# Designs tried in a protein design chat: miniprotein binders against q8wwc4. Part 23

Target 1, 195 residues: q8wwc4
Amino acid sequence: STEEKPQQHQKTKMIVLGFSNPINWVRTRIKAFLIWAYFDKEFSITEFSEGAKQAFAHVSKLLSQCKFDLLEELVAKEVLHALKEKVTSLPDNHKNALAANIDEIVFTSTGDISIYYDEKGRKFVNILMCFWYLTSANIPSETLRGASVFQVKLGNQNVETKQLLSASYEFQREFTQGVKPDWTIARIEHSKLLE
Below, E stands for the ipSAE of ESMFold2; O stands for the ipSAE of OpenDDE; V2 stands for 0.75 times the mean of E and O plus 0.25 times the DockQ between their complexes.

## First folded at step 13 (miniprotein)

Design f2 (at its last look DockQ between E and O 0.52; V2 from the best seeds 0.00; counts 0 for: pae E 9.8 > 1.5, pTM E .736 < .8)
Fold by ESMFold2, look of step 13:
Structure f2 (fold): chain B 195 residues (1-195), chain A 101 residues (1-101)
Amino acid sequence: as target 1 above (195 residues)
Amino acid sequence: SEELAEKAFELYKSGDLEEAIEQLKKVIEIDPDHVEALFLMGLLYLEKGNTELAIKWLTEALRVEPQHVEARFLLAFMLEELGNEEKAQEIKKKALELRKQ
């Protein structure tokens, strides 16, 4: 008898076609409209999401390679400082699991969007992006308890075992007039790998 | 249209979703096929908890732009919540195919 809930019977022979929380997705569309209306008429959440997906693949690869110097201009200083200790101490296979290949990111979801002013009148927008990606990295199952293991059909005769991992990156941009329109990553979470 | 959308933002920030909807309706009166306005009407009614009207407006957005991925996902979710699983699954499958493109 299976005591584990649904997870055990779903971990083979399917690519997970994730479904985001539509209610939260609805609210993020309203907030994206507000960014367009009041901050930047060139803003598009669909274009941002595609760019964020590219940034995730790039940053996660650099992080897995411990190339922290290349991350200094992309990731907030205090976040990068905290990550250096955690990433450097990881076994090589766990480091490899951090890297997401762009072609294996199976689902991207917009999480929370925060729009606020600080006491100095600076305008900020934070956008949380969530990514689900497949990896062939050999991670012991006890380390990634609850993580889904899926088999991906590669052509007619090939079935390759992959693990589905998730990560959340929070992007921040200051929209104050005259400030460079740069997005900085203000928070990085990789499920069970960088707790 | 942009000026009326700015007014809708003010009303949304105050938490009055019904007034925000009324301002957005003025956008639609100017441009009945404004896809983003139709979609936002669906989103606002969903936030109010009026699933029936949310479905109606999302369906209208899909009439104007049949390839609108976000509207398909949301419509599928709400049909599933209403027990129309077969139709919801078909719409969801198409939305996932469009996102891959």
Scores: ipSAE 0.006, ipTM 0.228, lowest interface PAE 9.8, mean pLDDT 72
Fold by OpenDDE base, look of step 13:
Structure f2 (fold): chain B 195 residues (1-195), chain A 101 residues (1-101)
Amino acid sequence: as target 1 above (195 residues)
Amino acid sequence: SEELAEKAFELYKSGDLEEAIEQLKKVIEIDPDHVEALFLMGLLYLEKGNTELAIKWLTEALRVEPQHVEARFLLAFMLEELGNEEKAQEIKKKALELRKQ
C-alpha cells in the first residue's frame, strides 16, 4: 500500500521582483516607522499590507460585480462616484478583469506613504499599495499593451493563459482625536482597465 | 524610553542624523531589545553611508525579531552592495517567505 504523499501544490509564486528602487524602499520604511512613532504605536506595515491585500481582493471583486452600495463604507464617496460611472461602462471582460482573488495576487508592494496636514490641522496618512494579480479574463492584447502573458499550470489542470494586471489602491486614515480609526480607500487605479 | 525615541524621530525629521543616532543610542541603552530603535539605527547609518554599522544594527534588530521583514530586506540590500550576493539572496528569500505569511 504505497501511500501517495500528497503532492504539495508548489504555488509557483512568481516573485515579480519589482525591485522598487532601494531608496524608495528605505524611504517607505522610514515613513512607516514615523507612522508608528507619531501616529499609532500599534501600526505595523506588515499587518497593514496584509489587510490592504485583503481589502483589495474584496473591493476589486465588488467593483467587478458593480456592487457599489457595498463599497460606501470602504471607498471615499467621490472616488466611488467616479468609479460607478467608469466601471458601469466597461465591457464584461474588463469588469471581470477588475476582480483579484487573493490567491491570484502574485505581488504586493508598498508604494508611497504621505503624511499631510490640512488647513484645519487634521492629520492624514495615505499609503499607496500596488498589487499585481493574474486574471483569466480574456482581454485583447491590444488593450493590455505591455501586459505579460503567463502560462500557468495549476496542478494537473490544463495550462491556463493568464494575464498579469496591476492595480494601485491608496488607503487613507485620519489621525485626529475622536475620529474613528478606519482606513478608507481614497484612490483606485486599475492600469489599462480604468484609464 | 518612548520620549527619547520620539525625540530621536523629531531630530531625524529635522535632518539632524547625528543627534538622532545619539538619542537612539540612549533608547537602546535603556532597552537593548527595542526592535524599532535598532531598526532605525540601521536605517540612519545606511543614510549616512556607513554600511558596516547599518549591518550591525539591522543584525541586532533581527536578533530580537527574526521575522522583521524590513530589517531582513535592508540587510539583504546592503550585503548585495558589499558583494556578498549569496548571503543576500538567502536573506531575501527568507524575507519573501515571511512577507507571505
Scores: ipSAE 0.019, ipTM 0.378, lowest interface PAE 4.2, mean pLDDT 79
ESMFold2 (binder alone), look of step 13: mean pLDDT 81; pTM 0.761

Design g1 (at its last look DockQ between E and O 0.10; V2 from the best seeds 0.00; counts 0 for: pae E 7.8 > 1.5, placed apart)
Fold by ESMFold2, look of step 13:
Structure g1 (fold): chain B 195 residues (1-195), chain A 101 residues (1-101)
Amino acid sequence: as target 1 above (195 residues)
Amino acid sequence: TEEWALKGFEYYKQGELDKALEIMKELVKKYPDHVEALFLMGFLYAEKGDPRKAIEVLETAISMAPEHVEIYELLGETLQELGKHEEAEKYRQIAERLRNE
């Protein structure tokens, strides 16, 4: 009954890019219009998305390297405090899988946009961004349920195995008069790595 | 009429969804075929998590402006989240057809 199974890595798989339903895109477009019309005439969801992609690559790399001091101005204090213990306790291969190289982010989508006021009348916008990226980190494929694995040819001799991972970063900006307009990361999720 | 729509949107910016919705209801009461107000009411009902009311007002809006793709797109999204997949697909196909005309 007891038998040894070889560790198998899935070498190729059909990639299914998880585009948002076009109808959820309509709600996102309406909310982006409302931000532009009533909060910031310089706001562009397209420009924001490109900047968010750059931020994701930068922050995920610093997170994988446990360089939390460098994240203090980019990530909300409460989020960073909660992540420190979780990230430092990860195996090295899981830590390495957190890092997303900008050139290997294969898909970016805008999720929910929240526009709200708190009890003190401060004005906030939260934008959830979802990223799909490739990693060459050596993680057993059975650990990443639902992850796609495919091979990438590097040069003429060998093929590297890559895994497709996803992450969700929630960006927050305060639009209250007199407050400097900065985006802060208010939530970080790396599927199957930081649950 | 535009002034009242902008006032309702100003309440939305402040997070006062119920006040925004009341402004749009009053506008539609005075002007029952005001398509922009009906569309914004549908959006506000969806934001409040009341998809049944959202569908009701959005269907009224498309009866008055059947060429506006955005109404069908929001209808399809709302029906999909309610679990009415066949109805949602119908409106999504209409929106796609109109976008490509």
Scores: ipSAE 0.013, ipTM 0.353, lowest interface PAE 7.8, mean pLDDT 75
Fold by OpenDDE base, look of step 13:
Structure g1 (fold): chain B 195 residues (1-195), chain A 101 residues (1-101)
Amino acid sequence: as target 1 above (195 residues)
Amino acid sequence: TEEWALKGFEYYKQGELDKALEIMKELVKKYPDHVEALFLMGFLYAEKGDPRKAIEVLETAISMAPEHVEIYELLGETLQELGKHEEAEKYRQIAERLRNE
């Protein structure tokens, strides 16, 4: 009766040494609290982050497919215009690397939160979200200086070489009475791909 | 009230901690149940190096908003800085529970 030792699922502690400067973390929490307190009592940074992750996966996929028309309601018009020009000029491997599957997102971080008033007295909240995701796209290492190459064995599958990429998406919402409570993407940055 | 809290926070960002604290104190004096002002005041006391006052203010804030996770997190961090690890752990556990709800 050979007692099969329970395979300790090594939780790959991705030590994302995100040097989240403790100060930045506190500032983010305070700003999130201010949003809750003064703008939206239903606001949850946790729920927002999850929604942002889903939005990132969706939008990045559409970008990789050059489906810009489907992004018109999700991405600010000016940003989408600029992206259309940049993305269409990318090599196919770079376009493919824009796409992040939700299962390939290894880390999500809340960046800076900005609360500002415009000259018309409209209130805006911007939340920068940073994502790290694995891509199977073959991008030359020269282009991805500093990208960590990870050998990921997903289950019983062959060891696939994946590259870690990062993206930053800034979400904006207007908090004006009578304005639809929608978040829009006001900035998109894909490091090393859209530079 | 919102404008004062935001103003206080802006002073903090500018490194004017004492001015920020003064604004929050005035706001809390006028509105003792203002959770946001209490939270910010607690934070500012912690940043000023007065963790005891921070804890007192944050405990008051918790009593008014027991559902708010960020207050527990800040309280936990402040208690840890004071070496009160057991109490800090209690509040961290509460915060974790509230986040998972």
Scores: ipSAE 0.021, ipTM 0.482, lowest interface PAE 3.9, mean pLDDT 81
ESMFold2 (binder alone), look of step 13: mean pLDDT 80; pTM 0.741

Design g2 (at its last look DockQ between E and O 0.01; V2 from the best seeds 0.00; counts 0 for: pae E 14.5 > 1.5, off the site)
Fold by ESMFold2, look of step 13:
Structure g2 (fold): chain B 195 residues (1-195), chain A 101 residues (1-101)
Amino acid sequence: as target 1 above (195 residues)
Amino acid sequence: TEEWAMKGFERYKQGELDKALEIMKELVKKYPDHVEALFLMGLLYAEKGDPRKAIEVLETAISMAPEHVEIYAMYGKTLQELGKHEEAEKYRQIAERLRNE
């Protein structure tokens, strides 16, 4: 790799991230600035968003494989408890559809950022992240669902189809003085699969 | 823009492909560099059986995000649908190379 290649890569990456609506981008930055100013001077929403995308790909794959023991470090205990029965009851094609490949996540957005105190005075930040991803898993369609299929002609296989699905993961971190910082996933929604 | 794009994706989820396309067209008209909207438009045109319009939109998306693997994959798949197999293989190889980076 050359110095020009890293510069070109970073400029391209910024184009993908930086060409969203400036008003919403500014609102997200204002809330991120408040987190930086009053809670964590090392916080960066751009770094968080990239990490959240990686976490979504990793966690969704573990969910699809029913590897709940590996999720105990990342997902709130009550959320994981509720998910175990729901996920194990899914047909295999629905389980497979939970997994998002990182390079097939086509749209990531920051939803609401909540800065609040609970009834015991503990300080929290919740960041909702929404992900849209492509899957090859075959999910029975409803009559109201539009086909989200693009097709490719392959020499040995005529058609490859993909469906576009969405998921929302809410990340939570306690900022109470003296508490070790760690993000946990406080809510998981896979719209068609885990509603 | 992000909330605007979410409305387009929500319409797509509900199966309202024409409304999703309308939303994304208006978003791109105001923000022509919006890669996610261009990608969804490419997906919508391909799904509606209009691969030439999909190619047009995906070429714009490639110029804006040349590192985005799925844009190249869709572009190559759309070229295959048009019977341009040699060009499609070129972009499939680009997508593979980017996945390995």
Scores: ipSAE 0.000, ipTM 0.338, lowest interface PAE 14.5, mean pLDDT 72
Fold by OpenDDE base, look of step 13:
Structure g2 (fold): chain B 195 residues (1-195), chain A 101 residues (1-101)
Amino acid sequence: as target 1 above (195 residues)
Amino acid sequence: TEEWAMKGFERYKQGELDKALEIMKELVKKYPDHVEALFLMGLLYAEKGDPRKAIEVLETAISMAPEHVEIYAMYGKTLQELGKHEEAEKYRQIAERLRNE
């Protein structure tokens, strides 16, 4: 019984030296603080970000597979309808490029946090999450203007050429008494794929 | 500025509201146009139960950054706490407009 040693997933810390505008960092922290202070005392931006990363990986995979029925509880109905039309018309290589595995996500950033009240007095929080991920999908460089081609050696495997893609997912939650405390995806953008 | 703001947040999380306010006051004194500091200071005053001072600070923040949606939302909320429902509705509408732009 050969005990297969758990392959230590070497977390390739791709330090994307994004110039984190210090102003954006402060703004994000303040907004996260507001969520904590006024909406949810247990809110953690760190925990949220990790959950959002998992959700992104899951949802993007389902999108790539055109499994729209499995997204009905995760993605806003209007967004899902629009995505169904766009994604279905994509070529297979573009569909495949929508999928991000958790290990292929090289950078996650908290974008804008919006807090708003509707006319009915319902409270909503929107958090825009930005993801950068590597794809093995062969997308013509003309379509991916400015995509850096990265040669990534994953372990002892051959150097694979990966392209860097970005996606933005906006997560929404209603903070109304008696409403189920679920995050839904209210916006999906995949740069260069879902334009 | 960022370090000071974070220090203020840390003190607030520890339940040291007055110390957090002092830190933010110092920051605003040095950087009177720092919108985020003003916003946080407004929040801290509201939490302290001083909605009048909160409104004053938030008005300053709005004047510095009229595009800042969250400031209007908080300002509206603070006005509601003061019983100024009509005025609160005005600022809610402004916030809604700015979100849709």
Scores: ipSAE 0.017, ipTM 0.351, lowest interface PAE 6.6, mean pLDDT 78
ESMFold2 (binder alone), look of step 13: mean pLDDT 79; pTM 0.726

Design g3 (at its last look DockQ between E and O 0.57; V2 from the best seeds 0.00; counts 0 for: pae E 4.9 > 1.5, pTM E .721 < .8)
Fold by OpenDDE base, look of step 13:
Structure g3 (fold): chain B 195 residues (1-195), chain A 101 residues (1-101)
Amino acid sequence: as target 1 above (195 residues)
Amino acid sequence: TEEWAWKGFEYYKQGELDKALEIMKELVKKYPDHVEALALMGMLYLEKGDPRKAIEVLETAISMAPEHVEIYKLLGETLQELGKHEEAEKYRQKAERLRNE
């Protein structure tokens, strides 16, 4: 009776060693607190991050589909114009790789928070969000230098080879009396796809 | 009060942490019940590398506003980053309870 040793499911702890520099973490928390304290008492960085994740999934999908008209209210006009040119010129596999499904997002981090005044005295808050997501798009490894290839078995499905991609979306909101309290995307970067 | 807080924030933005702390200390001295100022001061101490003082100030802030969910969250997160997971969990649980009331 050969005792089948229980295959220790190596939980691939994706140690996303997000070396959040402890200093950066503190700075981010201070700035988040300042937003809450002096700009918006309903602001929650946790809730914002979740909303940003949803927005990223939505916007990235629309970008992959070249549905730029549907992004006009979500993305700053100048950014959308530049993206239209860049995305339209991408090969189909790269366009497909722009899309992140919520379930494929493996890590979300708050990058930098900027609070600034313009020359007119308008108050702005920018929050840079960084996302790491898995794509099934077949992108040549040469283009994705340093992308980790992961073999992910999702449930009972076959082992799929997925590549880890990153994107950075900067969200901006104006805190001026009478201005609509909407976040807009002021910057989009997809590493290795939209350099 | 707001002017002082903003002045402190401006020093902080400029990287003048000690001046920011000084302004916040003066503000708290004048207005000891200013919970936001206390909380900010706590975070500034954390950035300065004085976690003990940070915790002390944040606990003071909580004592002034025991209903304030965000202070509990802030303290919980601070404690977690300091490796005090058990204490952090207590504050997270309290914050969650307060949010649901």
Scores: ipSAE 0.373, ipTM 0.784, lowest interface PAE 1.5, mean pLDDT 83
Fold by ESMFold2, look of step 13:
Structure g3 (fold): chain B 195 residues (1-195), chain A 101 residues (1-101)
Amino acid sequence: as target 1 above (195 residues)
Amino acid sequence: TEEWAWKGFEYYKQGELDKALEIMKELVKKYPDHVEALALMGMLYLEKGDPRKAIEVLETAISMAPEHVEIYKLLGETLQELGKHEEAEKYRQKAERLRNE
């Protein structure tokens, strides 16, 4: 075998180990199981994660286009109001960087899961989802300090530099008996763009 | 049975980990195949800083309900994240076989 093969295996193992705390990950998966067990027998964290990935791609595109009226049924109104001024004030290249194409989302992870009751006794679950995606947006290196930079060859021998960006979307659903089972986005953060 | 499991969950939310754990242990003594109680016990052991007991309890859960695909997936993922990849692969393969049955 060559020296490169062992180094490539170690780099891959390092990457997979660098994305989660093992004990926190176990705790999160058990909480997902408890949602299934005590709240909704149709709940699946796998299906939720796939839907959340689709929602992220859709919402981030609409944000980049400043189509806030189309977000009113998907994003909590308080969050949307706060985002409107921040997104509108961004330079066009920063706005373009908000959009994540579904095929360029390279990693998705479940962050924190909160199971709680509000002061009225309503039952809620919040699930924080973290996404890493590649963008071709023309953003100055100083704005994206610390971002990974990749070069992608286009079919006509042009080289396009892509940056790896991250975003965190918190999803919320009320599980109180008799309530419509809808997920709403209760928090949106795009690292380095909307911090 | 369901009431006791819910009471254990409520204690967990209040941060009363020892009370929640004792409730779940009593429930499992009376209903040994109560998978939900075993899963909550696993979470309680993680919060108390004992991931080995958490894995042990989850393995007990699948021994009591060997047809439950979601428990195999949870245990396999748990073992994988803790670096026990060989054991995790065995549970991952079992979950896939049960899903296709």
Scores: ipSAE 0.127, ipTM 0.503, lowest interface PAE 4.9, mean pLDDT 75
ESMFold2 (binder alone), look of step 13: mean pLDDT 79; pTM 0.721

## First folded at step 15 (miniprotein)

Design h1 (at its last look DockQ between E and O 0.02; V2 from the best seeds 0.00; counts 0 for: pae E 16.4 > 1.5, off the site)
Fold by OpenDDE base, look of step 15:
Structure h1 (fold): chain B 195 residues (1-195), chain A 101 residues (1-101)
Amino acid sequence: as target 1 above (195 residues)
Amino acid sequence: TEEWAWKGFEYYKQGELDKALEIMKELVKKYPDHVEALALMGMLYLEKGDPRKAIEVLETAISMAPEHVFIYKLLGETLQELGKHEEAEKYRQKAERLRNE
């Protein structure tokens, strides 16, 4: 009677050590408070972060599919133009690696919040969001120097080898009377993919 | 009041945390019910590494504006980051109740 050793489901708690530096957290909260206090009383950094996560998943998927026309309202025109050139030139495996499924996003952090006024007196808020996500795309390890390879068992599925990727999306909103209250993506960076 | 808050923020941006706190303290002294000033002061205390004073100030802010969802959220998040999960949950629940009202 071979005692089947209970396979300890090592819940690989991907302790995404979100090194949220407590100081950075406080700074982010202060700036978020300023947005709330002076720009938008409905602003919530938590709600924003969740929305940003959804936007990231959506936009990254569309990028991976080269559906640039569907991004015209979501991404700044200049950024989209640059991305069209860069993404179109990428190998298919790199294009596929741009896509982040919402369920594959391991960590989300708020980066820098900037509040600035232009010469015309327009008020802008930029929020940099950083995402870490798992991709099943086979990217050569040489291209992804330092990417952690994780064996992830999602539910009852087979153990898949996934790579951890990061992306940074900067969201911008103009807080001027009469301007549509929409967030647009003003910057997109995918580390190691869109250099 | 808004100008004072911005002045405090400018000092904060310059790394002059103590001056920022001083301005906020003066503002709160003059306007003890100024919820935004209290909230900012609470956050500045967190930045300074005084979570006890931060919590005290934020609790004061709640007492001045018990309907204010933002302060409950802020305090809840602060407490959560400090590992005070049980206390954080109370304020999160309160914030959710207020949001649904």
Scores: ipSAE 0.026, ipTM 0.516, lowest interface PAE 3.7, mean pLDDT 80
Fold by ESMFold2, look of step 15:
Structure h1 (fold): chain B 195 residues (1-195), chain A 101 residues (1-101)
Amino acid sequence: as target 1 above (195 residues)
Amino acid sequence: TEEWAWKGFEYYKQGELDKALEIMKELVKKYPDHVEALALMGMLYLEKGDPRKAIEVLETAISMAPEHVFIYKLLGETLQELGKHEEAEKYRQKAERLRNE
């Protein structure tokens, strides 16, 4: 029997998706097809988007509660480390505004898709997801210029004020053969709340 | 579709409500069943202070997605602000029923 195995890797390929005008919709469909054809026959951009919406609601809630230990399996370690100080230093109303209730996510969109290989032949896919959601947290208008305030009545006597916020989560999965097929959040942005 | 949604999102982040709204209008003209774009249009009209147009687009959205709890809530509140209490109560009750299921 052979005791030594030759090292194998693919040629490094990088597919760079630059910002584009009206044809980017076609490019995202082509990229989704490439993922389906060459990486995962069970991949569907529609199914991914629904799962990403669920993940956004879950992760944003844990962030608002400062439950960083529960995020270690979902968010890249370097990203989580960078976020801990920022989130902890937020005023309580800003922390509460991070959380998105699944029923209050009013718009989801798929942004750019990146498909690339590194020099070791590891295969990666990054998918940017954008979410627009309402929050009941009361954020000063000066801090969130351009945000809308809505009054939503719950039942006969309850009134809630809602503001429209947005967030961008970038999901990353390594498709290298033998690697656990999990998506990790590699970037988190909450507009006007973080940074 | 996704590129147009992304453009509208970027304009909204920059505070350019009119540009965001025009992008969503174009998206809906090409894809009339795009419920999320209709919902966002409704919210943009509310932010601009035009609740009547907001109701028009939100009712179109709910006709295509009758189980969407948020849209019923938004319609109910908008109608209440316009003094149309009976219509508002109808949508509010629908939203509560869907949440309890």
Scores: ipSAE 0.000, ipTM 0.222, lowest interface PAE 16.4, mean pLDDT 73
ESMFold2 (binder alone), look of step 15: mean pLDDT 79; pTM 0.724

Design h2 (at its last look DockQ between E and O 0.76; V2 from the best seeds 0.00; counts 0 for: pae E 7.8 > 1.5, pTM E .761 < .8)
Fold by OpenDDE base, look of step 15:
Structure h2 (fold): chain B 195 residues (1-195), chain A 101 residues (1-101)
Amino acid sequence: as target 1 above (195 residues)
Amino acid sequence: TEEWSWKGFEYYKQGELDKALEIMKELVKKYPDHVEALALMGMLYLEKGDPRKAIEVLETAISMAPEHVYIYKLLGETLQELGKHEEAEKYRQKAERLRNE
C-alpha cells in the first residue's frame, strides 16, 4: 500500500513587495474606520478585500468570456456598455488575459476610499481595489512593456512562463436608508489590455 | 457626539489634521468611553507620525470596549504595519476568538 506522499503544494508566496505608501495605508485605515463608525458597524476592510478578490476573479472571468449579460447585476450599466465594446474588439489572447484565477492573484491592495454625498443627500462609498495576477496568455512583450515575466512552476507541471498583470476595480455602495446594501463595480481598468 | 465626530472628519477631509485631532481630544475628554472617537484619534496620530500615541489610544479604546472585534483588528493591523509582528499576532488571535463566540 504505497502511501501517496501528500503533495506539499508549495504555495510559492510570491511576495510582491507592493510599495504600500505608509501614508496611503493610514489614510485608507482612517476612511475604513469612518465607514465602520458612521455607515456600517459590520464593515471590515479585510473581509471586504477578500470579497472583492472573489468578485474580481469572477467578473474578470466573465469578461474574458464576453458574458456581459451575466454582469448586469454586478457592474454599473455605463461601465458594462463601454467594456462590451472594448472587450469584444480585443484579440483572443488579450481576452484570455483578462481572466484572473483566484489562485493566480498574487497581490491585492486597497487603493483609495472615497466617501461622498450627492446633492440629494445620498451617501456613497467607493473603494478602489488593485489586483496583481499571473496570466498564461501569450501576449507579445511589446504590448506588455514593463510587465514582469515570471517563470512559475505550479506543482509537477512544466515551467510555464507567466506574465504579471494588474487590474483596478472600483466598488461602490450607496448607504441610504431603504436602498439595497449591494456593492457594484463602478470602474474597471486592466492595465495594458483595456487601454 | 455625532456632530463633533463629523466636524473632526470635515477638518480631516480639508487636510487640517491638527484641528481634527483637537476636536477628537475634546470629544474624548467629554466622553471618555467613546470608542469610535478613540479609534479615530489613534488613526489621526498615525497620520501625524506618532505611532506610540496611536497604539496607546487604541489600547485605551480596546479597554473601553473589549467586545469590539473591529478595534482589535485595527490595532493588530497597525502593529503589523509598524513591524511589531508578535504583538500583532496576539490581537489577531483575540479577534478570532471573539468572532467565534
Scores: ipSAE 0.047, ipTM 0.563, lowest interface PAE 3.0, mean pLDDT 81
Fold by ESMFold2, look of step 15:
Structure h2 (fold): chain B 195 residues (1-195), chain A 101 residues (1-101)
Amino acid sequence: as target 1 above (195 residues)
Amino acid sequence: TEEWSWKGFEYYKQGELDKALEIMKELVKKYPDHVEALALMGMLYLEKGDPRKAIEVLETAISMAPEHVYIYKLLGETLQELGKHEEAEKYRQKAERLRNE
């Protein structure tokens, strides 16, 4: 007996999906504009976010399969080295839960954007992206104990049969004149699966 | 003029929103076609909690630079957050047309 009430449904989705508070939203927009204005007139946070979503799906699948050699050109060397030991030691169901299918990524959000210079005048931008995805992997209920944050109601289907997980990937690019315009993943966190 | 824009950005990083805004206002008075200063002014008004002035300045910026997809996108998102869905849709549609051109 479910009658969907729009107001209640919207509040639950907003809280669980991690919508930015209004101040963070404005500051993220200012920083994205500054990248466009001073570093790259072709930069778009929307286009970046779509590319980051594709990268997350690809990298997370390779991590779950322990295909670390294929990640060497995408992920910073020190980050990948630390991940090899952590991922290899995971139980198989936790390894499978790392992988996010692109169609099951429920929500993406932009976290912190950092624009900075190092001591040698090199220009950097770091963009933290947060991803929320559904998994059919059998993760023990202890992962969800005491927390309703990862349970999302989507219409009448009741998503309790799938678990909601989150991950954070930090992307870094050097904008210094003459440097190849490549984004590298400088940090990877998978909540409850990796630290 | 880029030095003035950079100085405004530095004040913003320090949290000096009023000083950043004053620099952008002076830049626009001297160079009224400075779209980047207008856009930053609009965003500073948003952070100060004055969305009506923000929209007004952003609309001025897009009138002077009608091909800048990012500013249309920002206007659409700002209006959507304020509940002005019909106006937001007009700007989102314009941004989509420019992206496909």
Scores: ipSAE 0.013, ipTM 0.427, lowest interface PAE 7.8, mean pLDDT 74
ESMFold2 (binder alone), look of step 15: mean pLDDT 79; pTM 0.727

